# Ledger of designs, part 4: VHH binders against Chemotaxis protein methyltransferase (cheR)

Target 1, 268 residues: Chemotaxis protein methyltransferase (cheR), of Halobacterium salinarum (b0r4j5)
Amino acid sequence: MTDFQTLLEFIETETGFATSYYDESYLDRRVSARMRRRGVEEYAGYLTLLEEDDDDERAELLDTLSVNVTEFFRDEKVWTALRDVLLELADTVRSIDIWSAACADGREPYSLAMLALDAGLDPRNVSILATDIDEDALARARAGRYESTRTADISDQLGFLDNPQEYVDREGDRAFVVNDRVKDLVTFERHDLITGDPKSGFDLVACRNVCIYIDKQYKLPILDTVSKSLREGGHLVLGQTETLPGEVKERFEAEDPRIRIYSRVADT

## First folded at step 1 (VHH)

Design k11 (framework vhh_3k1k_2)
Fold by ESMFold2-Fast, scan of step 1:
Structure k11 (fold): chain B 268 residues (1-268), chain A 122 residues (1-122)
Amino acid sequence: as target 1 above (268 residues)
Amino acid sequence: QVQLVESGGALVQPGGSLRLSCAASGFTFEDYAMRWYRQAPGKEREWVAGISWSGDYTSYEDSVKGRFTISRDDARNTVYLQMNSLKPEDTAVYYCATPYDSEGYLTEYDYWGQGTQVTVSS
């Protein structure tokens, strides 16, 4: 066993982060970034920092390793298309069931909830399930409090909406809290996309920017789980650089090749 | 495949000058900010200077402000650090860094070069 493999085994064992599911080059890059920031050149030396949890290094490493949706309305052109999808669903089904898979700290499911409200949909007819494997991310999501940084201006991100002030409360100049009107549409649960059971009956599933960081062998199980959760004619939205594997691709038709929105083909 | 290769490190007397270079490849250099860091023996790596993707904005650690100048040449995919009025406390390995991520996401300084040694001593 190499020092790097020993380090990855420690991380999985002590933090519960499933390093075995991730691409090794991705993990090495992320771990190396933390090592450089801590001024450590050897994997064995970095393992010592993690064992001691020096300056909360375990939490810093997990934050670095986690796949996060980092902004509201990420990739605005996708959200413009999703508005049209929601309006179409409002005309065709009595209630819209949405699943935000791997929702991280909640910015994606809250974006979906705010989009639905901003589009004029009846909140009684929209239900969003938001899931993630990371309990700390889910705790932040449930709190629904976010702060602007120099690289992420939440006010600018929320400017995508017509009436952003109806959905968030401002706490000082930099903090925003998602209000109960928006929170009432979203339910947060822990779910493992690799080993968990499929869900069913969804009209729209968002699974964005997850498969980029996952080892190739687990991409199919994740997308199979997500695919089986959709009703016939339901919609799947992926991240901009993500692709459907051949085994799953035949179940879908591309709505817009540039946007990565797909429709589930009817079982004939 | 991102590659950053630093060069120009040398032994210099106090008050001397030195120019470091960092040759970049494997990414769209023109679109990303570039940074210089340094690490002295027994200390953590510390930020020294930064330049924006456009070259219009530069920033410096207080102890080097007025003595060091960061610049970039996008035609050569190279970032430079011009160091003037060098002091013994500037002795360190100097590293070039970029926030580029091969998955297409900007992260804080995920890619580093191998470093180049600068020694300021009489």
Scores: ipSAE 0.000, ipTM 0.107, lowest interface PAE 16.6, mean pLDDT 80

Design k2 (framework vhh_3k1k_2)
Fold by ESMFold2-Fast, scan of step 1:
Structure k2 (fold): chain B 268 residues (1-268), chain A 121 residues (1-121)
Amino acid sequence: as target 1 above (268 residues)
Amino acid sequence: QVQLVESGGALVQPGGSLRLSCAASGFTFDDYYMRWYRQAPGKEREWVAGISSGGDYTSYEDSVKGRFTISRDDARNTVYLQMNSLKPEDTAVYYCAVEDWYGSGLEYDYWGQGTQVTVSS
């Protein structure tokens, strides 16, 4: 067993993060980033830091390994199409249940909540479950505070909405805080897409930019879990570079597969 | 259309207290984040405090935390800044502001005329 494989086994055993399901090159890049920040050049030295949990390194590593949503309304054309999906759901179901899977720091589920409100949906009829493996990301998501950087302007991202001032409050020069109207639509919960229990009854599931980090052999289990969480006629949205494997594709149909929004087909 | 009018500035001794008021008109006050800024002679304008729409969240510059309190009365379209334990370094013209961001329905940021606070040493 290599030092790297020993390190990955330790991470999985002690933190519960299923490293064996992830692409090793992805894991190596993420682990190496943490090692550089800690000034450690050898995997064995980094393992020592994790064993001691020096300066909360286990939590920092989990945050680094987690799939990150990089911005609000990522891939705007998809969000334009999702607005139409939400309006269709509002006409066909009494209460809309949405699952934002691998939500990271909350930008995706809050984008969904803001989109629903901006489209004129009744907040009492929209419920969003947002899940992630990383407790630190979930803590940031619950706080709902985000800062613009030189390369990522949050006010520009929120300009996708007609009335962003109704959903987000500005704090200082670069900070934005999601208000309670938006937060009230979202519940955050820890869940592992690979080893966790399946969910059910959702009208819309967002599982975006997750499978690109997962070893190909586990993509099917993830998509099977997500597929089974949807009701008949419910919708699945994936990342723009992600595709449905043939085994799962039979369960879905799409008018424009380039948008990566699919409808769950009735089995009978 | 948008108008902000500050009041309450005065000369006070170190350790004293003042309450500043900002009356707002010409926009849907309840929908906007409101801020207080100050500018001392020969210095650039600095942010002091902010309050979210509905008042659920407040924020403060580090040097005023624990001494200043921002609040709002949406029924009166008014923002307040309660200043306690005043120091000579707090001497400045205090400005009320409502700030835009892209798409918010305002053309740009709006500022009041300012109200002078002087803390004698």
Scores: ipSAE 0.000, ipTM 0.169, lowest interface PAE 16.3, mean pLDDT 80

Design k3 (framework vhh_3k1k_2)
Fold by ESMFold2-Fast, scan of step 1:
Formats: sequence, C-alpha cells, structure tokens
Structure k3 (fold): chain B 268 residues (1-268), chain A 125 residues (1-125)
Amino acid sequence: as target 1 above (268 residues)
Amino acid sequence: QVQLVESGGALVQPGGSLRLSCAASGFTFSSYDMRWYRQAPGKEREWVAGIYSSGDSTSYEDSVKGRFTISRDDARNTVYLQMNSLKPEDTAVYYCAASPSDLWQYLTSGAYDYWGQGTQVTVSS
C-alpha cells in the first residue's frame, strides 16, 4: 500500500467521501493543491495534518475534492438550446420537473431557474430539484450568495439574461445574492449518484461534467440512475466531453450531439 | 510541441490604445478557454479577461471592464486583447493562458495547462 493509498483510505473512513469511486489522477491533483497551500511535500506529512485536523484542514480538503460549478450560463450555446427545450416543455406538459444532479454550490440550478423566468414561464409550473453529495456546497447553494473572482466575473455571466437585475441583488462591488423569486423554484437535497436510488418522472435532467471525475467503472451506474429518473420523451444534458456508453445509448436519441442534449426513447 | 506566443506589447501614452495577440499551436485551440493575466513588479499575477471555448461568453476584472475587449479567432488559433483608455496602473507583463474547458471549474486561479512567456506593456508619458 502506497502513502497516497493510505491517505485516500483515511479520507474515506473519516469523512465519508468515497475516494474509491473517483479517478486517482483527479484526486491526486486536488490533494496536491492542498499540500502546496499547507507547505507539505509528502503524503505522509499531509496525513498528519488531516489526523490532527490542523487549521480545519479536513473541511478545506473536502471543499477542494468537491466538483464546483464556478460560472452561471457557461457555454451559452447549450443554454440557448435549453431555453428552446423549456419553451417546448411549457407547451406540452402542465408542470415542468427538472433535476440538476451534482449541482455543487447551486449556480447550475439557479441558471435553470433564471432561464425559465427570463423566458416568461410561469414559476408556479416549474420545479427544480438540485442534489449533491457535499453538504457544505448545498449550504452555500441555499444561501445563494456568490462573489466575483479573478477567474469568474458574475456580472458578465449574468449578461446572458435580458433582465438579470430582476433575479439577483448586488451586495457591494463583487457580491451577488440570488433573490427569493429564483430560490422559490429550487429545492436542495443530498443525493449520491453512485449508491443512491434513481428518481422518477423528470422532464429534464442536467448531469454535466460529473463522469469525467469518476472512475470509468462507476460511469454506467450514474448514467443508469439518471436515465431511469427521466420520463419517456424527457431530456438529458451532459457535459461537452461526456458520452453515453453503449448500454445506455440505446435509451436515447441525440437532439444535438455537439451540445450533448438527448431525448429519452420509449423502451416499450 | 505546445506554444503560446504573445505579441503587441509596447510603450504607450496614457489614454492610448494597444492590441495584444496570442498565437497558439500544438493543441486543439477551439476546445480551450483562453485568458489574459498581468503581473506588475512586486505584485501577484492578476487575472484580466477570459473568453470561453464557445466564443460567446467573456469575462473581465472590474478595473478593465468597458476599456478592454477579449476576442478569439479559432481559424487562426489566436486570442486578442484590445486595450483602450490605458492608464499608468495598466503597466505590467501580460500573459496568455489556456485551459481545457472541461477542467476549468476545479483549477486554482491561474492554474492552467499552458502559459505564454509574456509581453511587456508600459503606459507612461
């Protein structure tokens, strides 16, 4: 057993984060980033910091290991296509049920909520369930407060909308708070995509940029779970580099392969 | 071999304009997010502007918003930074950076796969 493997077993045992399900190169990059910040060069030395929980390092590491959505409306072509999907759903179903799977700090489900409102949909007929395994990310999502950084200018990202001022309140020069009009469309809940049960009856499931961080053997369980959570004719949107494995591919047809939007086909 | 080559840095009067270019080779340019950073003597490297692989989304640091414009030409594997109304505090070495779009969300600020060597911009009378 290597020092790195010992470290990963400690993290899983003590925090409940399922390191065994994740790609090792992803985990190594994230752990190494924390080690650099703490001035530690060896895994054994970093394990000592985690054992002592020195300067709250366990919480910092978990935040670092989580996949975080850092932008609203990233890849505007995808969001333009999703607007069309939402408008078609408004014409065909009484109420639109959306699941934002692995939502991180809430920027994706809030983008979906803002898109629906900006498109003129009745908020009483749109319901978004947003789930993630990380309770700290969900707490930040529920707060709905975001701050522009050197890599993410939130004001620019919200410029995708016609009237962004109707959906967020500015707090100083760099901070924005999602208002209650938007928050009322979203419910946050903890869910594990690998070990948890499928949901049901969703018209749209967003599961973007999750499988690229997960070991390949767990990709099928994740995609099986989200596919079973869709109704016939419901839509799935994946990340740009993500593809459907053969076993799941037969359940879907591509609406636009370049933007990774798929329609659930009837199994009959 | 991967290369990012910045050009266009010069000495400019306050209020002047300058356009920086970053020519990329050795990777699939259209799949990468492109960003400009700057570093003044004795200061940390600061993010300036970003343009995403789609080409439809741009972002800017507040101090340059309205004055600088980032754009890209995927056919020529080049990203540009148009700088208008230049101020003495814009004096810095400007760096081009590239990261795969699928990975940017977990990268630390300024942690990209590829970096250029920089081009010097001096704003002075």
Scores: ipSAE 0.000, ipTM 0.115, lowest interface PAE 16.1, mean pLDDT 79

Design k4 (framework vhh_3k1k_2)
Fold by ESMFold2-Fast, scan of step 1:
Structure k4 (fold): chain B 268 residues (1-268), chain A 122 residues (1-122)
Amino acid sequence: as target 1 above (268 residues)
Amino acid sequence: QVQLVESGGALVQPGGSLRLSCAASGFTFSEYWMRWYRQAPGKEREWVAGISDSGGYTSYEDSVKGRFTISRDDARNTVYLQMNSLKPEDTAVYYCAKDYGDYELYSGFDYWGQGTQVTVSS
């Protein structure tokens, strides 16, 4: 075993982060970024920092390894199209069931909830299940408190909505808390897209920006799981740089391939 | 083979304006977020601005918001940073960087260009 593999095994064992699911090149880049910040050149030296949890390095590393650092309403053209999807679903089904898969800290499922409310949908008829493998990310999601950082201006992101003040409470200049109207639409649950049981009956599944960081051998199992969770006629939305593998392409129609919104055409 | 080439840096008076350019090659430019960073002497490299792959979303560090505008021209594989109302505190080497868009880029990332020097001094 190499020093790098020893380090990855330690991270998985001690933090619960599933390093074995991720592309090794991706992991190396993320780990190396932390090593540079700590002034360490060798994996063995970095392992020592993690073993001692020097300056809370385990928490810093886990934040760095989070690949689903999303933004509210990321890529406005997708959210404009999703609004139309939600309105279409409101006309065709009594109760809309949505799954936000790999939801990270909750910005995506809360964006879906706010979009539904902003579109005038009855909140009693919208249910969003949001899942992630990272229990710490789910804890942050349940709290629903977000701060603008140097890399993310939440106020600008929420400007996609006509009346964002109806959905979030402001704390000072930089902090925002998602209110109970929005939170009531979302249930958070731990789920492993690779080994967990498939879900079923969803009208819309968002699985965005997860497959680009996962080792290629797991992409088909993930998308097969997501495919099987949709009813016939249900919709799948992927990240902008993600594509459907050939093995599942035949089960979907692309409304606009550039937006990455697909309709499920097979029965299951 | 990712290559990024920054240009446009100069010496300007406080209150002046500059437009920086970054020409990209070696990857499918239209599919990636692009970011601008800067580094002043004796300081860590800090993020300045970002633009999504579609160009539909932009983000800025608080101290430059309202003064700087990031944009892109996918036909020319170029990202721009329009800098207005420049202050002495904006003096730094400016770098562009390729990013995957869904995590923060830390200093020392290998997809940096050579940088372009901006000096704001009277």
Scores: ipSAE 0.000, ipTM 0.136, lowest interface PAE 14.7, mean pLDDT 80

Design k5 (framework vhh_3k1k_2)
Fold by ESMFold2-Fast, scan of step 1:
Structure k5 (fold): chain B 268 residues (1-268), chain A 128 residues (1-128)
Amino acid sequence: as target 1 above (268 residues)
Amino acid sequence: QVQLVESGGALVQPGGSLRLSCAASGFPFSDYAMRWYRQAPGKEREWVAGITWSGDETSYEDSVKGRFTISRDDARNTVYLQMNSLKPEDTAVYYCARDITYTGSWGSEYYTSAFDYWGQGTQVTVSS
C-alpha cells in the first residue's frame, strides 16, 4: 500500500469519512492543502500529525475534505433564473417542496429560503429539506452564523437580494446570523446520496458542485437518486461545470443548458 | 498564459514502454502538484497519477500501480509519466493537469484544476 492509501484508510477508519466514495485526485488536493498549512511535506509525517490529533488536525482535515464551505448565491446568473422558477412554482403548486442535497454548512438552502422570501412568496407555502453526510457541517448550518474573510465578503454575497437586512442579523463588522424567519423554512437532516434511499415529490432539487468531488462510478447513483426524488415537471439544478450522464439525460429537458437547470420529463 | 504541453505518445506493442512529458510554462511550477489523466474513446476522462509539489509523494490509480511512475524535474518545469508493461487497455489520449494549492474557496480551486487542461494531449496506442 502507498503512504497516501494508508493515510486515506486511517481517515476512513478513524473519522467515518468514506474516502472510497471520492475522486482520489480531489482527496489528494485537499490533503495536500492541509499538509502545506501544517508545514509537512510527506504523507507519513502528516499521518503522524493525525494520529496525535495535534491542534485538532482531524477536525480541520474533515472540514477540508467535506463540502463544508460554499458562498451565498453562488453563480448569480443561476439564482436570477431560480427566482423565476420559484415564482412559476408559486403559481403552479399549493406548497413548494425543495431539497438542497449535499447542503454543506447551509449557505445554499438559506440562499433558497432568502430568495423565496425576497421574491414575496408566502413562507407557509415553502419547505426546504437540506441534507448532508457531514454532521459537523449540519451543526454549523443549524447555527446559521457566518463570518466574512479577507477573500469572501458575506455582505457582498447577500447584496444579490433586494432586502438582505430582513433575513440576517449583523454581529460586529464581519459576522452574520441567519434569523428565525429564514431558519423556519429549512429542516436539516443527515443523508448519504450514494447509499441512502431516494426521496419523492420534490418540486426543486439542488444538487450543486457535489458530483465533481465524487468518484465517477457514483455519479450515476447520485443523479438517479435525485432524479427519482423529483415529481414530473420538477426542476433539477446542478453546478455550473457539472453535466447529466447519458443514462439519466433522457429523463430531463434543459430549460437553459448554460445555467444547468433541468425539468423532469414523464417516463415514456 | 498558463500552458501545459504533453508529448511522447506513440504506437507501441503490448509489453512495451513509453515516457510521456509535460512541459509547463506561465506559472511557478515548483509550487503546484501535478496530475496525469487519460481518456479512451467512448469513456470519461480518468485520473492516472499524481505528484505533490514536494516531488516525492506520489499516487496512482490501481490499474496502473506498479507499471507507471510519475516524476518531476522542477529545474526543467516538466512532469513525466514512465509507462512500463503497457497493455491494450492503456490506449488513450493522455493529459497533464496543474493542481492549485488551496488558498480560499476549495470549490473554485477544484473547478480550476479539474478543467485546467492545456494543449491537445498526447495519443498512446498499444497494439501490434
Scores: ipSAE 0.000, ipTM 0.135, lowest interface PAE 16.3, mean pLDDT 79

Design k6 (framework vhh_3k1k_2)
Fold by ESMFold2-Fast, scan of step 1:
Structure k6 (fold): chain B 268 residues (1-268), chain A 122 residues (1-122)
Amino acid sequence: as target 1 above (268 residues)
Amino acid sequence: QVQLVESGGALVQPGGSLRLSCAASGFTFSDYYMRWYRQAPGKEREWVAGISGSGDYTSYEDSVKGRFTISRDDARNTVYLQMNSLKPEDTAVYYCATWEDSYGLDEYFDYWGQGTQVTVSS
C-alpha cells in the first residue's frame, strides 16, 4: 500500500467518504490542493493532520472532495426547460415524484422544490426524494442554511425565480434559510448509487455532475440505477458536460441534448 | 496530466474557411464532452460549440450555427472545428476545453489549451 492509498483508506474509514468510488487522479488533485494550503508536501504528513483533525481539516477536505455544493439553479437554461417539464408532468400524472440523486448539501432538490412552487404547482402533488452518500452534506441540506461568499452570491442565484422571497428567509447580511414551505416538499435520505437498494416509480430524476468525478467503472452502474428508477416516459437530467454511455443510450430519447434532458422509452 | 493543444489558426479573408484541431492527452478522451471557446481582445470568453463523448450530440452558439461544425476522431484523440463563411467578427483566440462546469470547487478541473489565433481581415 502506498502512502496515498493509506491516506485514502483513512479518509473512507474515518469519514465515510467512499474514496474507492472516485477516480484516483481526481482524489490526488483535491488532496494535493489541501496539502498545499496546509504547507505539507508528503502524504504521511497530511495524514497526521487528518488524524489529529487539526483546525477542522477533515471537514475542509470533505468540502474540497464534495461535488456540486456550489449554487442554486446551476445552468439556468436547464431550469427554464425543467419548468416546462414540471408543467407537462402536472398535466399528465396525478402526483409528481422526483429524485435528486447525489444531492450534496441540498441546493439542487431545493431548486426543484422552489421551481415547482414558482411554476404554480400544488405542493400536495409534488414529492422530492433527495439522496447522497455523505451524511454531513445531508445534515447541511436538512438545515437549509446557506451563506453567500465572494464567489457565490445566493441572492443572484435565487433571482432566477419570479418570487424568491416566498421561498427563502434572509438571516443577516449574507445568510439565507430555505423556509418550511419548500422544505416540506423534500425528504433527505442516505443512499449509495452503486450498492444501495434500487428505486423506482419516479417521473423525474436529476443526477447532475456526479459521473465526471467517479471512477469510470462506476459510471454505468450509476446510470443504470437511475435509468431503472424512472417510469416509462419519465425524465432524466444530467450535468452539462455529461452524456449517456452507449449501453444506456438506447433506453432514452433526447428532448434537448444541449441541456441533457432525456425521456425514458424502454426498460432496458 | 491533462493537456489540450490547439492548432490551425491563421489569417484569412472574409468568406474564407479554416479547420481548427485540438489534440488531447492525459485522459480517456472518448469519455469526455469537448468544447470550443473563443476570446476577442477586450471581450469575455464566449462558448462556440460542444460535442459529447459519444459524438452523438453537438451544440452551437447561435451566431455560428450553419457556419461551424464540431467533430471528433477518438482514434486520434482529436476534436475539430470546421469554420466556414468566416466574418471579421470571428476574429479571436480559439480555445479547446473540457470540464468547464466545476463551479466553486477548484479551477484545475476546467482544462484549457493555450489557444490558437484566428484573424479574419482585409
Scores: ipSAE 0.000, ipTM 0.145, lowest interface PAE 13.3, mean pLDDT 81

Design k7 (framework vhh_3k1k_2)
Fold by ESMFold2-Fast, scan of step 1:
Structure k7 (fold): chain B 268 residues (1-268), chain A 124 residues (1-124)
Amino acid sequence: as target 1 above (268 residues)
Amino acid sequence: QVQLVESGGALVQPGGSLRLSCAASGRTFSDYDMRWYRQAPGKEREWVAGISWSGGSTSYEDSVKGRFTISRDDARNTVYLQMNSLKPEDTAVYYCAARGYSYDLWTPSQYDYWGQGTQVTVSS
């Protein structure tokens, strides 16, 4: 075992962060950033820092490793196309069932809920299931409180909507809370995309910006799980830099290949 | 507009505790996000902690997380900074700031109101 692998095993064992599921290069970049910050050049030295939990380094590392670097309406062109998808679904099905898989702190499922309301859809006919393996992220999602930082202006992100003030309550100058009108569309549930129970019957599944940080061996099981959760003619949305592996590609047709929206075809 | 007066600064030994208070006067205190900053000799002023106008969210600079707690008492127009496990590197002048809203609620505030500061010295 290398010093790096020993370090990753320590992190998973002591913090519960599933390092074994993540791309090793991604983890190395994030760990190395913390090591530079702490002035440590070798993994063994950093492991000692984490063992001592010097200056809350475990918490700092977890924040750094977290793939919760997300934003409302991430990749604006996708959300413009999703508005059209939602309007089409409203014309073709009585009620729209959406799954936001690996939803992290809730910005994606709340974006979907706000988009549906902003498009004029009846909230009684839209149901969003939002799942993640991280219970702490789900707790933040249920709270629905978010703050702007120097590098992420949330009010600017919400400007994608025609009337963002209808969906969130401002707290001071940088914080806001998703209101109950939006929250009522979303149900949060803990779910493991690799080992959890299968889901089915969804009209739209969003699984965005997950597989780029997950080790290659788990990409196919994840995409197989989400593809099987869609009904025939349902839509799958991936992240902009993500692609369907050959094993599942034949189950889909590209709605718009540039924005990674796909339609489920009847293969079995 | 809003006037802020800090108090509670003192000389304490390493490992000690202090509670700083910031009393606000003028207009409605509950309309402001409240923040604590500090400035050590020869260094830039740095943000320490923040609490939203509703009290529903708090945030901290990484070096003080777990040791400092910000809170507010709107009935007394006061914001507090409870400082525990003090270290020599916490020695600084601590400033209270009230962030006023812009008219456009969706843009960052353009102005802060500052107190005069209170000196905290951690040494044996």
Scores: ipSAE 0.000, ipTM 0.089, lowest interface PAE 20.7, mean pLDDT 79

Design k8 (framework vhh_3k1k_2)
Fold by ESMFold2-Fast, scan of step 1:
Structure k8 (fold): chain B 268 residues (1-268), chain A 122 residues (1-122)
Amino acid sequence: as target 1 above (268 residues)
Amino acid sequence: QVQLVESGGALVQPGGSLRLSCAASGFTFDSYAMRWYRQAPGKEREWVAGISYDSGDTSYEDSVKGRFTISRDDARNTVYLQMNSLKPEDTAVYYCAKGEYWSDYLEAFDIWGQGTQVTVSS
């Protein structure tokens, strides 16, 4: 076993973070960032820091491994199309069930909830299940508090909506808290897309940008699980650079392949 | 192997415009923040502009703000720097830099390209 592999095994054992599911190059970049900040050049030396938990390094590393750069209404053209999808679903089903898979810190499911409300849908007829494997990400999602940075202006992101002030409360100059009106549409649960219990009957599933940090061997199992969670005629939306593998692609037709929105056409 | 190939540098008159391109290969381009740096003769390397992995955020050094625009085309694995109202002080070799995977501007950037020379004559 290499020193890097020993380090990854330690992280998984001590924190519960499933390093075996992740792309090793992604993990190495995140670990290397922490090593640089601590002035450590060798994996064995960094493992010693983690064992001693010097300056809360385990918590800092876990935050680094779980933090994704994300935004509200990511890829704005997709959200324009999703508005039309939600309006169509409101005309065709009594209750709209949405699954935001691998939701991270909650910006995607809250974007879906705000979009539905802003489009004029009855909140009693919209239910969003948001899942992630990372309990710390889910805790941040449930809190629903987000801060603008020099590189990420939340006000600009929320400008996609007609009435963003109806959905978030401002705290000072940079902080925004999702209000209860929006939170009431979303339920957060831990779920493992690879080994977890199957889901079914969703009208819309968002599974965006999952495969870019997950080891390639899990791409087909993940997308197979997600595809089986949709009813026939339901919609799947992926990340902009993500594609359906050939086997799963047979179950879908693309409404607009450029925005990665698909309709489910077969049962299996 | 990561490769960044800068192009578009030329000799231009003050007030002119240029568009620089950086063609990327050897990594999942759309997962990385990208930056432009420049280095003038006898000076240290200076950050010029940055763009997040999803194009949601851009940032600029104060001396180029309002004149330069950074953009990316993920389908072509290319980042661009549109340079308007060029000044003699903009004369430098311009470098493309790749950030870390899932990076924001708090993480280190690596320069992998040879650069492209921009000369603004008087």
Scores: ipSAE 0.000, ipTM 0.153, lowest interface PAE 16.5, mean pLDDT 80

Design k9 (framework vhh_3k1k_2)
Fold by ESMFold2-Fast, scan of step 1:
Structure k9 (fold): chain B 268 residues (1-268), chain A 124 residues (1-124)
Amino acid sequence: as target 1 above (268 residues)
Amino acid sequence: QVQLVESGGALVQPGGSLRLSCAASGFTFSDYSMRWYRQAPGKEREWVAGIESSGDYTSYEDSVKGRFTISRDDARNTVYLQMNSLKPEDTAVYYCAADSPSWEDYLYSGYDYWGQGTQVTVSS
């Protein structure tokens, strides 16, 4: 076995992170980033740091491995269509239940909450469950504090909304805090999409940009889990470069295949 | 695509000086923090010095602090390492690396870039 495979096995056995389910190139890229920050070149040397848990390196690595690339209102054309979905749901169900699966640091579930409020929905009738496997990402999500960087201007991202000032408070020039009006719509919980059980009865499930990081063989368990968590007629939203495998595709109809919004048409 | 090319490595006597250069192409150089690393035979690669994208902040490994100076020239897409008072312990292959200023930027922009390295030998 290679030193890299030995390292991945250590991570899985000692932290519970299922490295065997992830794309190897993705894992190598993430591990290499941590190695660079710690000033080590060889996998064996990095394994030593992890064995000793030097400077909480296990937690830092897990955070790096678990975080998806994300931003507020990622792929704006999808959010335009989601606004219409939310308005239709408000007319057809008393209470809208949404699941943001693999929510990372909370930008997606907060985008959903802000979209609902901005569309004029009654917050008492909207409930968003947001889940991720990374406890540190969930802690950041619960805090709801975000800073603009040179490459990610949060003010520009929030400009998608008609009244962004109603949902976030500014702290200086670059920092934003999601206010309690938005936070009250969202509950954060830990959940593993690969090994965890399906949920049930959701009107909308967002599972975006997750499967591109997962080994192809295991994508079906994830999509099966989220598909079983929807009621009949509920909606599934995937990432722009993601598609449904044939085994799951029979359960869905695409409203617009280019925006990756699907309606569930079968019980199984 | 992306290229980092180090130069300036040589054989020098203890107490000598060298200036290493790293020429960058294929990315927006001014957006990236730049770092120097080194690897001695039989040892792991270690961080030596860093300079933030603004050029206003620099950092150094303790054993080189006061002897090495990192700088950058964004107009020429080049980062430099001025090495003074060289010791036999500084013998290593020196690598240039481009690094995101934050973990958020790293995740959004992809992954870091490394050069091929330049050999520095400090001997008798």
Scores: ipSAE 0.000, ipTM 0.116, lowest interface PAE 18.1, mean pLDDT 80

